# VHH binders against p49116: the designs that were tried, part 30

Target 1, 238 residues: p49116
Amino acid sequence: EGPLLSDTHVTFKLTMPSPMPEYLNVHYICESASRLLFLSMHWARSIPAFQALGQDCNTSLVRACWNELFTLGLAQCAQVMSLSTILAAIVNHLQNSIQEDKLSGDRIKQVMEHIWKLQEFCNSMAKLDIDGYEYAYLKAIVLFSPDHPGLTSTSQIEKFQEKAQMELQDYVQKTYSEDTYRLARILVRLPALRLMSSNITEELFFTGLIGNVSIDSIIPYILKMETAEYNGQITGAS

## First folded at step 15 (VHH)

Design b9
Fold by OpenDDE, fold request of step 18:
Structure b9 (fold): chain B 238 residues (1-238), chain A 121 residues (1-121)
Amino acid sequence: as target 1 above (238 residues)
Amino acid sequence: EVQLVESGGGVVQPGGSLRLSCAASGFTFSRYDMSWVRQAPGKGPEWVSSITGSGDVTLYADSVKGRFTISRDNSKNTLYLQMNSLRPEDTALYYCVKGGYLPWRKSFDLSSQGTLVTVSS
């Protein structure tokens, strides 16, 4: 087999809705998040190894790791997204629920901590100055995680993850030869992704999805949808 | 020229069923995701359901999940919507739409005539 990822998998360009409004409403946030979600999943589906797992397996895989992929995407696209501003807006919207006593104190704390963790993670990644290749490999490592319950073909998934890890290692060694501990410094950030709740992420970013669809339900759709219309819309062609 | 012709609408009592059809022409049907969108009187368009080009994956609005079934026959260039357990709030003009589910879609192409579904006692 050839490499797990090619240069085509390194490109990860998020197109934000334009113009950015002065007030970031729920729709703007949801659209931005949705664009990132679609981009992330389309990225995944473009990987030959991912395709080789089969539809059922790769769908289950994405369902298991979408939050981590999404979060890595947030980190990677934090500047373009103005993530801090988005998170601030989310907090502001959450204030309404707080004032109306719709949330318990524990829930408020949980949500606020989640937002903090997201911001902190993205800040930490920014400080590391992770490049596009590194993000691609990190996403692959996260994607091909065999330790999620209910997965099939775990041996293959593990092999793909190992390939991703090896390729990342080789890349870092080649590109950052003077930084001996860069690989370890990067990999040590991955556990933080597992501390984040997919449910809370969904609630924060994807409130107001058209039809009130769940991320769980939309994942298989994104993975199998025709992409012409999607590509046309994000490029302004349609 | 893209042409979509909806049919199958009618008047039905609550709890009843209808099956809508959409005949598509003017494009390679199987290469496009398709959707059903409805517009109730005095309301804006509401996305109902989408299906991938291959027909392998379907998606439903929460309001119709478990009651409606979207399907397609690519050999006949036809889109279907089986509607069961109909409710008064399902009353709307139903449109077949070329295109799939996009969360940020600003508008739907409702240039077709649509088919009217009326659910009333």
Scores: ipSAE 0.923, ipTM 0.966, lowest interface PAE 0.4, mean pLDDT 95
Fold by ESMFold2, fold request of step 18:
Structure b9 (fold): chain B 238 residues (1-238), chain A 121 residues (1-121)
Amino acid sequence: as target 1 above (238 residues)
Amino acid sequence: EVQLVESGGGVVQPGGSLRLSCAASGFTFSRYDMSWVRQAPGKGPEWVSSITGSGDVTLYADSVKGRFTISRDNSKNTLYLQMNSLRPEDTALYYCVKGGYLPWRKSFDLSSQGTLVTVSS
């Protein structure tokens, strides 16, 4: 009972590593992506409905949807991250790998198609001028997806997703009353998220994590970590 | 004043085991994630492992996973590192660090003395 999200869940402030290097490198890309991943996981962790599902369900749910949340975060923060510059640097590296025959043609094709899909998704969201409330509800719809294999409590997860969908609908109809089809245009973007590969996302953005930890192993840690100093740094920034 | 005192290091043959301890004082131990960091001779610091404040979730660097076990006893304000199947490359000065895993933390507070682990025949 009550709204699914509060105003604190609409704020999504990404802080980039400083200073930005003259030439982008794998370390800067990985640190930037890690900051977005941690921001996305702490966002999910802060939601009372998510907390109510219990720790094992939380871990299973985030393991299933982290790539979709991350991709929505990339679209929301594309300007702050200079995402177009990051992707251009990755494409240039891939072109050099083709000339040196370092990767198979099939793998390069898969990775280039993924980058193109990501660019098109981010461009489509920018053209729609998706606002912070809309992003928050879209992330909640993605988070509370009951159809992932292996989940428990699927009926409760479905109820939370329906609540997120209803609150998005009410928000869009009130705020964009002159645009009858805005909700439909927004919702047709979501299926593209399921077609993006978490394996390729890890390769593009998370090569070089400290200690070579996998995203799958770090998720339960992020969900349970003490965040006093982390929250203090985030909260104290203005 | 935060104080961290490591102990339990020593000389051991390859394949051997050691258990490191870290006595913590000057802060509410259970309210903080904790880490082990090591520094091999002539090398920079290397993150080894972290544990949540409650003690129920752990992370390990790929180089030590399956061989090392981090744990804590919040009633004794003590952090532990059980090291099994030790290798010569595990030779390092081991530090107890207040704070958990954050990929963007560029430095570790290694102001404690540490405890030396030497793996050699």
Scores: ipSAE 0.661, ipTM 0.875, lowest interface PAE 1.6, mean pLDDT 88
Fold by ESMFold2, fold request of step 18:
Structure b9 (fold): chain B 238 residues (1-238), chain A 121 residues (1-121)
Amino acid sequence: as target 1 above (238 residues)
Amino acid sequence: EVQLVESGGGVVQPGGSLRLSCAASGFTFSRYDMSWVRQAPGKGPEWVSSITGSGDVTLYADSVKGRFTISRDNSKNTLYLQMNSLRPEDTALYYCVKGGYLPWRKSFDLSSQGTLVTVSS
């Protein structure tokens, strides 16, 4: 009963660290990415259907799909973030790192291929001119994915995903009534999200290019943070 | 005015244990996540551990996972860090910090005095 998402779930405003440094560095990239991650988690935990699943199910669900939500967030906020500039800075850092560090050429190749796939995904979403309502429903479809290994309550998760799909369909048909195939074109972009490596995303955006950070291990902490503290993480007011 | 006072530091042999305490005042302690941050001589600050306001969830840096335990007593407005199996590289000035810091965020607003932990033979 009732809509899965309300208009309050469409607002997705990312603010970047200020001032932007003359030369991009790992700190600026990590802070920018952290704000997006927290904005994405804030969005997810504010959804009544998500809240209804309970804490253990919520944590398992987000641990399974956080990279897809993050990647959708990157696409939605690519212009505000100057994502192409950030990715170029990362590429430059990777090329310099092979001389100063024991980073293998094979690893660099894997990371470069991932960067290319990410840029291609973001460009395809921009070409379709995906609006904020469409992004919100796409994120909901990704969030309520019942087919991840190890999930419980998959029947209820599937029902919420179906509801998100129906509400997206209704929105697209009403708002883009002259574009009969818009929904199909949008949905065909989603499988690319499952090809994005969470480990490489962590390396690109959270640990710089040194070591590993396991975002899925900190998801329980992020989801349980006090609301006042949470808002500070989104704006960077630490 | 927020005040954080660390204690419990000292000199200990490798493999030994210490328990740090942080007395908090000037804010509603239970409504805020808390963290431990350390700074070794000649190094920048390093995040060590965080705990949610309720105490339900804890996080640890890889370098201390399995050896350190963060906890809090909201009735006493006190944060704790139990440090076991101490190593010489754990030698640092340890700070109690209001707020939830994460392993990749190395910019900290350190306003307290800290407590010195020295691990040496």
Scores: ipSAE 0.100, ipTM 0.564, lowest interface PAE 5.7, mean pLDDT 85
Fold by OpenDDE, fold request of step 18:
Structure b9 (fold): chain B 238 residues (1-238), chain A 121 residues (1-121)
Amino acid sequence: as target 1 above (238 residues)
Amino acid sequence: EVQLVESGGGVVQPGGSLRLSCAASGFTFSRYDMSWVRQAPGKGPEWVSSITGSGDVTLYADSVKGRFTISRDNSKNTLYLQMNSLRPEDTALYYCVKGGYLPWRKSFDLSSQGTLVTVSS
């Protein structure tokens, strides 16, 4: 049947808006996040196995796992994004909301904890020095998760996930033969993704979306949009 | 040269309906996502809706979701906007735009004539 992923799926290059402003406003944060979201989803739709699931199924799949994919993307692109700076800016913006008494104490705690979890996850991934192949396979494992409610073709999804896992295992064994437990060490990071709220992620990164569209509504669009204009804009500076 | 010609605007009472059309020429229509953008008096442009090249996926601004329907006929190179349950705040000049929804879009090309929609009692 061939491999689940090819070398073309390993490439994951995020182009940031340039230049980075001194003050990271909501627009800059949202644009940066949106670029990552689009990149992640376009990555997913480029996988033949993903396409084989059909439009309805693959849309449902992405709706279920977009937060995890996005978070892995944050980790992978943390350096180029200056993620720590972005998160700090988000915190600063939240402080303004706090001062306006728009958030309850519990909500503030939840949001701050979420930001902390994001940062810690990304730091942990950096410490593991995860390479591009490993990220690609991890994203595939997350993408082809059959345990989300309401999915169709769960057997097929499971097979794709297993294939992703096997390919990751083979890669790690070949590339990091001296590190016997690297695979396990990497895989045990995945549960942390499930602890993160998609709603909070959406609120933190995507509040500035034009038209106040939801991630849920934009997912099908990103998966089916014509990419010529998109490619033209991301290759050019803004 | 890309040409977009909007039509279908008019005066309607609140709760009324209008159907806008946009005739496109000068490019391969089906290969491009299309959008509607509106500009109310004294306000900046506002994205309203987008549709993929194939026409199979649509996206709407929260302000019009559930009331407006974007569609296209690629065989006729025509974009449509069905507007139902119109409100006074929907009053604007409506533009057809070549291009889809991009969160980082800085501006829309509003060089076309547009079609005026006025919602008033």
Scores: ipSAE 0.918, ipTM 0.963, lowest interface PAE 0.5, mean pLDDT 95
Fold by OpenDDE, look of step 15:
Structure b9 (fold): chain B 238 residues (1-238), chain A 121 residues (1-121)
Amino acid sequence: as target 1 above (238 residues)
Amino acid sequence: EVQLVESGGGVVQPGGSLRLSCAASGFTFSRYDMSWVRQAPGKGPEWVSSITGSGDVTLYADSVKGRFTISRDNSKNTLYLQMNSLRPEDTALYYCVKGGYLPWRKSFDLSSQGTLVTVSS
């Protein structure tokens, strides 16, 4: 059948909105996050195995794991995004909400903890110096997770996940032969993704979505939209 | 040259229905996502709905979800917007736009004439 991923799936280049404003407003954050989300979804749909699952199944799959994919994308693109700055801006915006007494103390704590976990995860990935191939395989492993409720074709999904894991293992063994435990160190980071709330992520990054559309609603559209338009927009060609 | 011509607007009472049409020419219609955008008097443009090139997937603003239906006939190069349960706040000039949904889009190409929808008692 061939490999799950090809070299074309390793490329994951996020183009940020330009110019970066001195004050990161909701629009900038939302656009940045949206570009990453689109990139992540388009990455997923470019995988033949993903297509093979069928529209209903692959849509359900992405709905289940978009937060994890997005988070991995944040980690991977942390530098180009200036993620620390974005998170700081989000915190500042949150402070405004606090001052306006729009959030309960418990909710504030929850959101702040989420931001902390997100930052820690990204920092941990940076410390591991995860490369593009490893990120691609990790995203594949996360994407093809059979343990989400309501999924169809779980056996096939599991097969694809195993294939992703095997390919990652092979890659790590070949590329990092001196580091015998690198695979384990990488994989052990994945559980942290499950600790993060998709709802909080959506609130933090996607508050400025046009039309107040939910990520859940937009996912099917992203998966089927013409990519030429998106590409044109991010390059400023249209 | 890209041409978009909207039609179907009119005056309706609250709760009424209208069906807008957009005749497209000058490009391969089926290869492009299409959108409806509206602009109410004194307000900025508002994204209403988008549909993929194939017509398989649609997306709606929360303000119109459940009431409006976007569709297309690629054989006729025509985009449609079925508007049901119209409200006064739906009063606007409606534009057909070449291009799909972008979460961050604040500006739209509203070079077409649009079609006026007025919802009033």
Scores: ipSAE 0.889, ipTM 0.946, lowest interface PAE 0.5, mean pLDDT 94

Design b9
Fold by ESMFold2, fold request of step 18:
Structure b9 (fold): chain B 238 residues (1-238), chain A 121 residues (1-121)
Amino acid sequence: as target 1 above (238 residues)
Amino acid sequence: EVQLVESGGGVVQPGGSLRLSCAASGFTFSRYDMSWVRQAPGKGPEWVSSITGSGDVTLYADSVKGRFTISRDNSKNTLYLQMNSLRPEDTALYYCVKGGYLPWRKSFDLSSQGTLVTVSS
């Protein structure tokens, strides 16, 4: 039946905006996050099993899981993105908003707790030294999650998730044969992704998107956009 | 040589409607996402809407969502923008752009002539 992922799905190279500004600003953060979002969505749409689900199912599935995919991407690319510096800049900006009375105290508390949870998740993944193959399979497990409400084709989605889990297991057993519990330690990190609010992620990383579009409206567009133009933009060529 | 020729602009009262057209040539139209971008006097360019190459998915700036409809006819190499419930702040020079929505796009190719839309009493 063939593998769920091929070597092309392990490659996950994020290109940051250039040049990096001396002081991080909202526009740099939003552009950086947008590049990661597009990379994550193009990664998903390149998977044959994902393509087999059809357009409506694809869109519904990604709408349900995009925040978990994005958060895994943040963890995988945390050093390339200088994520800890970005989060510090966001915290400083939030302190300015408090002084200008722009946000309620309850909202600020929610946002700060979210930032803390995100940082702890990324730190835990770095401590486990998750490799690129493991990240690819974890993203596939998250993508093919059948337990989101309102999904159709859940039986097929579940079969793809089980296949991703089996391939991760085979990889870990082959590559980390003397670490009997590595798979279990990796998988127990996934529930933390459910603590991440997509609403807050959008506020933190995607305020100031061109046109003030919602992530919910961008997703079907990314999944259907012409790939030649996107590929040309990420290589720095036409 | 890529050519984009906009038409359909004019003067209309608030609440009125206009339909813009853009004739495209010099490239394989159906293989490119397309966009509308507008520029008001004294302001930078503002992305308005994009449509996928096949025409099956559209995306709108929040400022125009529900009022504007982007469409295309790939057999005629033509892009359209139906503008309803026009407001004075929609006054701008409207450009047809080869390429879709990319939130990190730093510049738009606004070398075409554009078509002027004026919404005034």
Scores: ipSAE 0.708, ipTM 0.888, lowest interface PAE 1.3, mean pLDDT 88

